# Ledger of designs, part 91: VH-VL binders against q8ixk2r445to577

Target 1, 133 residues: q8ixk2r445to577
Amino acid sequence: FFGMLQNKGLTDYCFDYNPPDENQIVGHQVILYLCHGMGQNQFFEYTSQKEIRYNTHQPEGCIAVEAGMDTLIMHLCEETAPENQKFILQEDGSLFHEQSKKCVQAARKESSDSFVPLLRDCTNSDHQKWFFK
Key: E = the ipSAE of ESMFold2; O = the ipSAE of OpenDDE; V2 = 0.75 times the mean of E and O plus 0.25 times the DockQ between their complexes.

## First folded at step 3 (VH-VL)

Design ra19 (framework fv_retifanlimab; at its last look DockQ between E and O 0.05; V2 from the best seeds 0.00; counts 0 for: pae E 8.4 > 2, placed apart)
Fold by ESMFold2, look of step 5:
Structure ra19 (fold): chain C 133 residues (1-133), chain A 120 residues (1-120), chain B 111 residues (1-111)
Amino acid sequence: as target 1 above (133 residues)
Amino acid sequence: QVQLVQSGAEVKKPGASVKVSCKASGYTFTDYYMNWVRQAPGQGLEWIGVIDPSGGSTWLDQKFKDRVTITVDKSTSTAYMELSSLRSEDTAVYYCARGFNWNEPYFDYWGQGTLVTVSS
Amino acid sequence: EIVLTQSPATLSLSPGERATLSCRASQSVDYYGDSYMNWFQQKPGQPPKLLIHDASNRATGVPSRFSGSGSGTDFTLTISSLEPEDFAVYFCQQYHNWPYTFGGGTKVEIK
């Protein structure tokens, strides 16, 4: 799949990656932002290796979750996808992180009006349902 | 209540290194980026760089790239900034400042500042 | 990098007067219509204090006499009626791109 990865419950919000230096994309947290389709910050590719790729510059970025953490951050993609970069987009729309056995959920950050994707225990919440457009 | 408490003033000679600490309390340390900003006496503010404490990733202004190292110790909720090869132009008050992330830095809480004086 | 130019460098005014501080960016600091510009107040011997975030949003606890406006490249901080505690240096700061940059400051001093 390729496009904007949208949340069902938090309507009109998409995965967004706005690195402050277009040539230094590693290490920042992925956020949720109003879907707009302008530029390259909301376009991701879901690959056969179960990666979520940010395809704006070479080398490509892949979304990862580091061990023991719940935040989605940008790593460099590798030839063989590491376990921490594998997400299963299931038929029901859940986005499952296989290594942690948790699901990606749209969440509001404490003390903020902004939203981010975080790993949480899997539920049937629409905030854990995602689709490409 | 959120607090950022920095290490004390330092006097250094040119060519030395300095490591400034910033101990955070009153919030979840890994939920916020930690920025470092300096201010030369009587001058404006200059951003040095930032660390995401959750993964330890750092990003620096190119002016400082070869001389600054920013780290964290999550077990003590403490951020560090080390500046090497000190020059007289590095005399400044060094601040840590909290930001939610790179896209919402805001710098809503600052440390008290650490004066670093570089003199012969 | 984005250069922020503040004017005037010094503004000499009396309590009760209106202060208007300008900040101009070398390129737009907008993202999808949000302006990534903050304003800080700094008094001698103290760290900066956030006043305005995102061009026009007053930070918690900041008095209503402070207001921010502008978009794109041109931004203004207004203090509608100066109080004695408002005599300080004010900085604008952009976070659209790394490195984050600050303006040179406007010192508001008592005439």
Scores: ipSAE 0.012, ipTM 0.644, lowest interface PAE 8.4, mean pLDDT 88
Fold by ESMFold2-Fast, scan of step 3:
Structure ra19 (fold): chain C 133 residues (1-133), chain A 120 residues (1-120), chain B 111 residues (1-111)
Amino acid sequence: as target 1 above (133 residues)
Amino acid sequence: QVQLVQSGAEVKKPGASVKVSCKASGYTFTDYYMNWVRQAPGQGLEWIGVIDPSGGSTWLDQKFKDRVTITVDKSTSTAYMELSSLRSEDTAVYYCARGFNWNEPYFDYWGQGTLVTVSS
Amino acid sequence: EIVLTQSPATLSLSPGERATLSCRASQSVDYYGDSYMNWFQQKPGQPPKLLIHDASNRATGVPSRFSGSGSGTDFTLTISSLEPEDFAVYFCQQYHNWPYTFGGGTKVEIK
């Protein structure tokens, strides 16, 4: 799968990673932003290794959740995906992070009205349901 | 307590290669990227590149990409920076520095530095 | 690459005085409300020591007299009342984009 990764509950919002130029920005938080349908910073690929890849710039970035954290951060992709970069997109639309046993949820950024994807205990909430468009 | 301990000073001839080590302790080695930075005598700091210890993927500044190799040995929690085709302008103190990891400030811990002197 | 320009190059002050150091970036180092700017202190023969991260947050163990401010392209490090141990070189560093870059440094020296 590839395309814009949209939230079912927060219906106007998509995964977004916005480098200001061609240099790859690694170590920044993945955000949620209004879906614009243009691809670019909102274009992600879901791979057979269960990675969510950002292919707009080289080197390619892969979304990861670092141990003990709940934030999704852009990392370098590895030849063999490490466990912190593996997300299981389930048939019900849940995006399950196997290493932490948690699900990706659309949530408010700390102390802000902005939205970000965060790891939370898995529920059947629409804010934890994702699909490629 | 987090520590980054680097190998000792090196004196090399022009055209040689040097390999500097940085042994990490006090944290999970694969949870943090490792950076390499150099500082020529009396000059500012110059970033060389970074490695993800979990899989060994690197990004190097274009000015170093043809001469620098960064590697890790996970079994010893050690990062290495090898610089080839040494020139006198490569004379500098070389530092390893921890980061990134979103849970901690970037460049929060540095090695003590390794002086590499290139002279004929 | 993002070029960081520090001013002044040298700041000559006496203990007890306030120091204000500037760092200007050639382009914004902000990302969605956060400023990706660090400040380091370096003394002769030592590695740089992290003082301020994310433009305004003091690193662990750093005295309260050190403060950082600014966003976008303009950043300031302030030392409210200089102590003898504060005479050192100070560097700003951006980690917004690769390659990571450092300013040329400001030397705070005793008058």
Scores: ipSAE 0.620, ipTM 0.877, lowest interface PAE 1.8, mean pLDDT 90
Fold by OpenDDE, look of step 5:
Structure ra19 (fold): chain C 133 residues (1-133), chain A 120 residues (1-120), chain B 111 residues (1-111)
Amino acid sequence: as target 1 above (133 residues)
Amino acid sequence: QVQLVQSGAEVKKPGASVKVSCKASGYTFTDYYMNWVRQAPGQGLEWIGVIDPSGGSTWLDQKFKDRVTITVDKSTSTAYMELSSLRSEDTAVYYCARGFNWNEPYFDYWGQGTLVTVSS
Amino acid sequence: EIVLTQSPATLSLSPGERATLSCRASQSVDYYGDSYMNWFQQKPGQPPKLLIHDASNRATGVPSRFSGSGSGTDFTLTISSLEPEDFAVYFCQQYHNWPYTFGGGTKVEIK
């Protein structure tokens, strides 16, 4: 699967990543913006290694969850996907993070003006449903 | 102070193209998005699209995707909207309006408007 | 697209009176307690002017007599006491979904 990763509940919002330096793409948080389908910022790939890969730049980035955090941060991809980079995109649309055993939810972070994908306890909420478009 | 100055009025024939410019000053051009909105005579407002001047990313209303192109020239802090295959229904005042980002399109500053008249 | 319906189409009032303008959305424009709705004022021959953003936040330089309220699908712009310069057309606008859409406007005119 590849393309824009769109939320079902927060209609028309997609994964978005725009690092300040195109030559240094790691270390920043993935956010949500309205789906526009233009540029490289909203293109992702779900791989057979259970990675969510940001492959529009070299070296390629992979979304990771750091210890103790509930945000999605871009790391470098590795030949063998580390545990904190493994996600399961279920048939029902839920995006499950294996290491934390939580689901990715479209949310507003406290004191933030932006929407972000956050790890939360898994529910049947459409805000935890995702699809590639 | 922030200013958006648009190009002058245009008169076009059906089937022609028009390109409206919007020159920005008084702020860092690439730090804010630029929206385009039109208003037919005596009618309401219609959003056309938006561009991020820093990277050139755009989003256009589906109604305009085949006929509208939004671009910027960073060196002159100018945004452009080109509309092709003009029709009489395209007769309107076209505005540029500054926004903040994709989720905060607070149209806090507007150009003075550009009247585009399409007539046979 | 989200359709915004404004009412009334025309509101005839005198200076000093209270104006209440309604904007109804075809679907909710709320998420996590925030409402993604703007209000604009437009006078003849001029571009629109931002009055309210995020349903209830007054834009810079906007007089305190203007206030926005509401959530979900129902929003209200209130002018507590009309000044002569307040007679104009007022538009609501949502930015929760693509495409951004405007209401049809309410004309506030002198009685």
Scores: ipSAE 0.020, ipTM 0.705, lowest interface PAE 4.7, mean pLDDT 92
OpenDDE, second read of step 4: ipSAE 0.005; ipTM 0.612
ESMFold2 (binder alone), look of step 5: mean pLDDT 92; pTM 0.939

Design ra2 (framework fv_retifanlimab)
Fold by ESMFold2-Fast, scan of step 3:
Structure ra2 (fold): chain C 133 residues (1-133), chain A 120 residues (1-120), chain B 111 residues (1-111)
Amino acid sequence: as target 1 above (133 residues)
Amino acid sequence: QVQLVQSGAEVKKPGASVKVSCKASGYTFTDYYMNWVRQAPGQGLEWIGVIDPSGGRTWLDQKFKDRVTITVDKSTSTAYMELSSLRSEDTAVYYCARGFNWNEPYFDYWGQGTLVTVSS
Amino acid sequence: EIVLTQSPATLSLSPGERATLSCRASQSVDYYGDSYMNWFQQKPGQPPKLLIHDASNRATGVPSRFSGSGSGTDFTLTISSLEPEDFAVYFCQQYDNWPYTFGGGTKVEIK
């Protein structure tokens, strides 16, 4: 699957990654922004290795969560996906991060008007439900 | 206690290759990217590139792309930088520096440096 | 690549004086409220030592006389009252974009 990864609860918002340069993919957080349908910064691929890849630019970026953190950060994709880059998109729309046993939730970024995906304890909240559009 | 320990000084002829090692200890080696930076005598710092030790993916500055290879050996927690086709202007102290991990500042720990002298 | 310009190249001061060092980037190094700018201190024969990260946060163990400020393209490192051990070269460094780049350095020397 590929496309815009949209939140069921925060209905107008999609995963978005706006790198400072197409040649620099790593080290910045993934955000949520109004879904615009233009691809580019909102185009992601869910792979058979359970990665969420950002393939709009080269090199390819893969979303990861570092140990002890709750933020989703762009990393370089590896030939064999490391555990911190694996997410299970479940039938109910939950996006489950295998290594931490947490779910991705739409949340407000502290001290800004921006929204971000964060790891939280898994619940039945629509803010933890995602789908490709 | 985090430490990055580099190999000793090297003297090379023009056209040779040099391989510098950087052994990490005191942290989980695969959790942090590793950078390589050089400094010519009396000059500023120049970034060479970075490696993700978890899978070995690298990104190199364009000026080094064709001459530098960065690798890791996870079993020994060691990163390597190999520079080929050495020229006199490659004479510099080469540093490894601990890089990207969202929990910690970039470049928070550095190796002691390896002086590479290229002379005929 | 992002070019970092440090000024002055050399700052000649006496112990107890205030040092103010400038670093200007050719483009913004900010991303969603964070400034991707570090400051390092380097003494002869030693590797650079991280002083300030994310423009304004002092690294662990760094004395309170060191402070960083700024955002976007204009950054400042301030040493409120110079101690003898503070006479060194200071570099700014951006990690917003690859290739990572360093400023040319400001040498703080004894007058």
Scores: ipSAE 0.298, ipTM 0.802, lowest interface PAE 3.9, mean pLDDT 89
Fold by OpenDDE, second read of step 4:
Structure ra2 (fold): chain C 133 residues (1-133), chain A 120 residues (1-120), chain B 111 residues (1-111)
Amino acid sequence: as target 1 above (133 residues)
Amino acid sequence: QVQLVQSGAEVKKPGASVKVSCKASGYTFTDYYMNWVRQAPGQGLEWIGVIDPSGGRTWLDQKFKDRVTITVDKSTSTAYMELSSLRSEDTAVYYCARGFNWNEPYFDYWGQGTLVTVSS
Amino acid sequence: EIVLTQSPATLSLSPGERATLSCRASQSVDYYGDSYMNWFQQKPGQPPKLLIHDASNRATGVPSRFSGSGSGTDFTLTISSLEPEDFAVYFCQQYDNWPYTFGGGTKVEIK
């Protein structure tokens, strides 16, 4: 699967990553933004290694969850996907993080137009359902 | 307009069970969480638990995990809170309160409350 | 659980005066710049009414005289100029961690 990773509950919002430096893409938080697909900052790939890959730049980035955190941070992809970079996109649309046993949920940040994906206890909420578009 | 209408007052004996209902209207029932909060006479507020009507997942305060069951009937947009093994200290007004999700449990709308009196 | 301590327990003031209510959490309720704290107003025989969410955002329809501030463990509800209808009990409530918890309340009464 590849393309825009869109949330079902938070309508018209997609995974978005826009690093301040095009040549230094790691270390920043993935956010949610209105789906537009422009600039390739909303293009992601779900790989056979269970990675959510940001591969519009080299080297390629992979979404990771750091120890003790509930945010999604961009790391470099590795030859073998580390445990903190493994996600399961379920048939029902839930995005499950294997290591934390949590699900990715669209959540409000500081304002009504600021949102981020966060790890939360798994529910059947549409805010935890995602699909590629 | 959003409305939460709860069932009427209950009088129970110790050891009995009570089931309070909360009928929601004016919004999409499954898009919001439903919380239960109680308040003993002249006391503060105590959160009991919450349910996501979308799937029925619940989170309860550990204090109530063995005595409380929260359920929903999506067809009637009604949430239920059942409390078993009632004790005198369970005497309180029980409220249902709407939340968006567990990160946004603003409790922007409340039921009118249901007085549950437990006395021998 | 996170314990919320409100002070003072009772605040006696006159209409027109400024009210400052404190809520202290036993641990931080912050997430990446957001503070997961609500404030409620409750009058006798009524359910609580949401005033402030996310520490500083007024709920819809709440007068501008109500304001919330703070972060981490210390939060404040301020009523800039008390109106007669503002005399009530006020509760803070955190939703950073399970279980959600409420403060003990501050009663704002007429002096």
Scores: ipSAE 0.019, ipTM 0.613, lowest interface PAE 7.2, mean pLDDT 92

Design ra20 (framework fv_retifanlimab)
Fold by ESMFold2-Fast, scan of step 3:
Structure ra20 (fold): chain C 133 residues (1-133), chain A 120 residues (1-120), chain B 111 residues (1-111)
Amino acid sequence: as target 1 above (133 residues)
Amino acid sequence: QVQLVQSGAEVKKPGASVKVSCKASGYTFTDYWMNWVRQAPGQGLEWIGVIDPSGGSTWLDQKFKDRVTITVDKSTSTAYMELSSLRSEDTAVYYCARGFNWNEPYFDYWGQGTLVTVSS
Amino acid sequence: EIVLTQSPATLSLSPGERATLSCRASQSVDYYGDSYMNWFQQKPGQPPKLLIHDASNRATGVPSRFSGSGSGTDFTLTISSLEPEDFAVYFCQQYDNWPYTFGGGTKVEIK
């Protein structure tokens, strides 16, 4: 699948990655932002290796979660996807991070209009349900 | 009306374990994460970890991963931090502090602190 | 981990003077224009009290003489006119990334 990865509960928000500049494509947190339908920073590819890839800039990035952390960070893609870069998109729309046994949830930054995807215990919340648009 | 009330001071010998409690009141316990932070006498603040009371998920600083367990009891709105294999450098005031929620700032309320002294 | 460096370590001032406290991060704590930086006040025997969240927003009940500014790696806490109750230790804290980290503190003392 490919396209804008939208949250079911946070109705107008999509995965978004806008690196600080073109020379620093990896190492920053993935956020949620209003879906604009133009692709670009919101265009992601879900691969057969269960990666969520970001191809808008070079080098190509893959979303990862470091051990003990709950934030989604952009890393370099590898020939064989490491476990921290694997997300299982389930039939109910859940994004399951197998290494941590947790699900990706839309979460708000306190006292802000900013939103971020975070790892949480899996629930049937619409904030944990995602689909490609 | 929001309060975080911690258990009393503890004196432990090296190698022992300590379990500090933090009882929340005045809000819905499962709507806010709970952080644990410590402060050695005369020193700065050091983050230990956090728990999401809704699901029980925890995230710890790697330095504490092998010695700290954070748990909650939703029926009593109480969070617990257990630190094992105590060393003299673990002597500190341990605080719980209210964390993430959709509508409020991080660390808006803190417990009064629990002094843990490790001595032989 | 993100290291926060506060300066000066100690600031000696008289009531009525302006206090300017600095906090520098080893890497940016910003993302899309939001700065994930808090400021706390701590008095002896008490827990820290939240003063400023998200770099520039005063917490509920905090007097208007306290203000925060900055972005990226450089942040400032300003107390426009020191009151006697403002003599305390001040800490900055980032929550952009795990682990959350605190600065070493700036002690604001009389004279």
Scores: ipSAE 0.006, ipTM 0.550, lowest interface PAE 12.1, mean pLDDT 85

Design ra3 (framework fv_retifanlimab; at its last look DockQ between E and O 0.57; V2 from the best seeds 0.00; counts 0 for: pae E 13.7 > 2)
Fold by ESMFold2-Fast, scan of step 3:
Structure ra3 (fold): chain C 133 residues (1-133), chain A 120 residues (1-120), chain B 111 residues (1-111)
Amino acid sequence: as target 1 above (133 residues)
Amino acid sequence: QVQLVQSGAEVKKPGASVKVSCKASGYTFTDYYMNWVRQAPGQGLEWIGVINPSGGKTWLDQKFKDRVTITVDKSTSTAYMELSSLRSEDTAVYYCARGFNWNEPYFDYWGQGTLVTVSS
Amino acid sequence: EIVLTQSPATLSLSPGERATLSCRASQSVDYYGDSYMNWFQQKPGQPPKLLIHDASNRATGVPSRFSGSGSGTDFTLTISSLEPEDFAVYFCQQYDNWPYTFGGGTKVEIK
């Protein structure tokens, strides 16, 4: 699958990685932003290695979560996906992070009116359901 | 106690290659990116590139793409920077520096530096 | 690439005086409220030492006389009262974009 990764509960919002230019691949948070339908900074690919890849720029970025953290950040993609970069997109739309045993949820960023994807305990909430558009 | 220990000084002729090593200890080697930076005598710092030790993926500054190779040996927790087709202007102290990890500041630990002198 | 311009190139002061060092970026180094700017101290024959990260946070073991401020394109390192060991070269460095870039340095020297 590939396209804009949209939230079922927060229906106007998509995964978004808004680098200033092609070289800002590593170390910044993935955010949620209003879906614009144009691909670009909202275009992701779900791979057979269970990666969520950002392919708009070279080198390609892969979403990861560091041990003990709940934020999704951009890393360089590897030839063999490390465990912190593996997400299982389930039939019900849940995005399960294998290493942490948690699910990706649309949430408000602390002290901000911005939204971000965060790892939370898995529930049946629509805020934890994602689909490619 | 985090330490980055680099190989000793090198003297090379123009056109030769040099390979500098950086041995890490005191932390999990694959959890942090590793940067290479150089400094010509009396000059400022110039970033060369970075490697993710977990998979060996690299990104190099455009200026160095054709001449630099960065690699790692996970079994020895060692990063390497090889610079080929050496010129006199490559004379510099070369540093490794611990890079990206969400839990720690960037460039929080540096190797002691390796002086590479290119005669001409 | 992001160009970092440090000023002044040389700052001649006496122990006990306040030092104010400037770093200007050719474009913003901010990302969603955070400023991706480091400050380093370097003494002759030694590698750079991290002083300030994320524009304003002191690195572990760095004395409270060192402080960083600024956002966007304009950043300042302040040393409130110079000690003898503070006479060194100071570099700013951005990590918002690859390639990572450093300023040209400000040398703080004894008057």
Scores: ipSAE 0.541, ipTM 0.866, lowest interface PAE 2.7, mean pLDDT 90
Fold by OpenDDE, second read of step 4:
Structure ra3 (fold): chain C 133 residues (1-133), chain A 120 residues (1-120), chain B 111 residues (1-111)
Amino acid sequence: as target 1 above (133 residues)
Amino acid sequence: QVQLVQSGAEVKKPGASVKVSCKASGYTFTDYYMNWVRQAPGQGLEWIGVINPSGGKTWLDQKFKDRVTITVDKSTSTAYMELSSLRSEDTAVYYCARGFNWNEPYFDYWGQGTLVTVSS
Amino acid sequence: EIVLTQSPATLSLSPGERATLSCRASQSVDYYGDSYMNWFQQKPGQPPKLLIHDASNRATGVPSRFSGSGSGTDFTLTISSLEPEDFAVYFCQQYDNWPYTFGGGTKVEIK
């Protein structure tokens, strides 16, 4: 699967990544933004290694969850996907993070204009359902 | 004191466009969001969309995404809602309402409303 | 979209009586401990007036006889003792998800 990764509950919002430096793509948080289809920011790929890859740049980035965190951070992809980069996109649309045993949920930043994907307990909410478009 | 003053009543033919204005005063215009809500005669309330005057980011109900444009003029602290391809079912009182942000759209202040009548 | 169902459609009461208005959401409007529900009062020829935000917080200037409660999918607006000026239509409104949606309203009328 590849393309825009869109949330079902938070209508018209997609995974979005726009690092401030195109030559340093890792270390920043993946956010949600209105789906616009611009491949440089909203193109992702779900791989056979259970990675969510941001492959518009070289080297390629992979979404990871750092220890103790509930946010999705871009790391470099590795030859063998590390445990913190493994996700399962379920048939029901839920995006399950294997290591944390949590689901990716579209959420608001408190008192903010922005939305972000966060790890939360799995609830079958539409905010936890995702599809590629 | 916070005030939202809207433009006057409009009478339009089907297929025409209408642009309603909402002039804000008594607060920093760019620090708050502006929502648009309508109410058909004797009916309930229907949210149309919202704009962040700081940057101009908008979100619209899918029902209106192809016919509604929400804009602001920061220099005059005025928000606008333009509705095109008017239909009889668009006859309603249109309100602007102030919100704080995405998480706090309390609608603590409202305009007086603008009646838009669409008839042949 | 989240559908809000208000009940009853009409509530006939006398001044001094307690009013209990219900709003049920088609899905939870809670987010991380908060409930994203507003209550509004509307009188004829006027725009809605905010009464309660975040399910239970009274807006500035709203009399203490108004209170909001509930979480998840079930919410209640209570008027402990109706005043003559309280006879109006009341709407609930969720802002947990796009699009924001309103209930159909409860008309509180004088008996």
Scores: ipSAE 0.022, ipTM 0.622, lowest interface PAE 5.9, mean pLDDT 92
Fold by ESMFold2, look of step 5:
Formats: structure tokens, sequence, C-alpha cells
Structure ra3 (fold): chain C 133 residues (1-133), chain A 120 residues (1-120), chain B 111 residues (1-111)
């Protein structure tokens, strides 16, 4: 799928990536922001290799989670998707991270109005349901 | 198979400190937040604070901020809550409780509780 | 901080009766259409047990006779037909704003 990756429970919020340095797209956290479709920040591709790819920029970025962490960070895509970059978008809308066996959940950042996607134990919560728009 | 096992009951004098431990098992300790909640005998529940074990950052109810320290030891998967300058009104059962994340503190698993009695 | 007021303090009922427990917040606990209110059950000598999360979602293994409803400042826990194991104390708990707070509890006891 390609488009804005939207959360069902946190309505009208989408994956968003806006690195401080447009010449270095790796190493920064993916956030959630109100869906707007303007510019390049909210367009992602879910590939046959189970990557969530930020492909509106070259070189392409792929979302990853480092072992033992719960935050989604941008890495460069590789020819063969590394295990930490593989996500399964399941039929029920859950977004499962294969390496960690956890699901992506919309979460409010600590004492903040900001929202981020985080890995958590899988539940049936609508905050763990995602779809492309 | 999540388990939270707390240290044993304690009797303290006013002005002393107490440190309660909570050993976690059955899950990845750093993936969940650890909360502390207390309950005075026959009374309701009072949230004390929370720690993110991954980075050790804490958030405390301001009524406790000058007297409570919450810490973790990742190597033993153990959380600690220390309450200083004890008063008789601090007599309560102290619970650790697992929180799902920073904005969904479901408290899905609780320790068995640690009775702290403060008396002269 | 957000104060939660539960009523009644004690509810004396018989098995098979319907229990209705109220929780009122001093300010709205809603954010973007979600209500940040949970319910816990506590039996003597035991820690609390999560019953309902986010106003209306039953936790795993909670029987269908338990239901939660409400939004904003007014929330209700309903037990449609009391079973012997349901006689306990019930607490509401908000997590919309820190500090997280609990209601004073409603004791459901055998009449």
Amino acid sequence: as target 1 above (133 residues)
Amino acid sequence: QVQLVQSGAEVKKPGASVKVSCKASGYTFTDYYMNWVRQAPGQGLEWIGVINPSGGKTWLDQKFKDRVTITVDKSTSTAYMELSSLRSEDTAVYYCARGFNWNEPYFDYWGQGTLVTVSS
Amino acid sequence: EIVLTQSPATLSLSPGERATLSCRASQSVDYYGDSYMNWFQQKPGQPPKLLIHDASNRATGVPSRFSGSGSGTDFTLTISSLEPEDFAVYFCQQYDNWPYTFGGGTKVEIK
C-alpha cells in the first residue's frame, strides 16, 4: 500500500517524518501528526518485503526499531529488509513488528500534546489499528 | 505469566525511610512502565508515581516529590520506591503496578502489596 | 488534579440484582473522542484488578455482565446480574492528566 498511514483510535493522526536536516534522513524518530497530505512528510509505502518505506526521498528510508527499544527510527532501506525493519500489517489492522513480537501503538508522549508510534504488547485496542488512506 | 513480587512488610518509626522492592518476571522489563500506588487501611487508592525502566525517567505526584525516589535495576528486573520522612499517615499497603505505556496506564498486573506501618 | 467522586459509597444488593455505580470527574477526562477512565475491582486482601479500560472496554477474561459507559465527566459501571464473586469494592481511575487519580470506591455488599 502507499499513502498516509492513519491510526484508527487516534482519529485523523498519521505517521509523519520531518527530519531536522533534509540531507540526512536517517536516525530520527517517526511521529504522529494530524493528517494533511501536504508536502512529503506523511507518505509511506508498505512493500512486499514488509517494509514501511519513506520513498518520496532518495535515498529511501525504512522504519526500524533497534533491539530492546520501542521507538520507530528511520534507517536507510537495504536490498534485503533487515529483521528490525519488518512489519506485518495484519487483516485486523494491527501493525506487527516481527523481530520484537510487538504491535505499533499510537501513544501520547510523556506530559506532552505530542503523539508517537511505539511498540507495545499486542491488544485489540483501536490505538493499535492502522490503515492507509 | 507476568509476576510482580514485592518485598515484605515493614514497621518504621516517624522520620525514618522505607524502600520497597518489586521484582518483575514474565515479560521484557524495559517495555513497560512501572507505577507505585498506595492504599491506607480501609481507604482508597493513591497514585504515587511512575518510572520508565528503559531510561530511568520518573514522574511523581507533586505531593510526594520531595519524599519519594523511584528507581530500577535493569540487571535484576527490579523497581524500587523509597519514601523518606515517614509520618503516621504514610501507613498503607504499597503496590507496584505495571503500566502499558506512558498514556495507557491500564495497571494490568499488580504486585501483592507491601504493608508499611509507621508508629512510635 | 482531577478529583473522582464515586457514589454511592456502599451499595447493598442481593445476588441476581443489577448494580449501577457512578463516577464523576471534576473535569472532562476526554481527549479526541476517547475517555481516559478505567474501573478496578478489589476483593479483601487482594490488589485491585483491572475490569474496564477506556470507559467501556472489558479487560481480558472479564464477564459480559460487566459493562462501562459514559463520557466527559460522568461514568457508570453496570453489573447486569450480580454473582457471589462480584461483591467487592470498585474504583474508577482517570489517566487524562497527571497525577493519575482514583475514586474513593463503591463497596458492593450482600444485603
Scores: ipSAE 0.005, ipTM 0.511, lowest interface PAE 13.7, mean pLDDT 86
ESMFold2 (binder alone), look of step 5: mean pLDDT 92; pTM 0.933
OpenDDE, look of step 5: ipSAE 0.020; ipTM 0.710

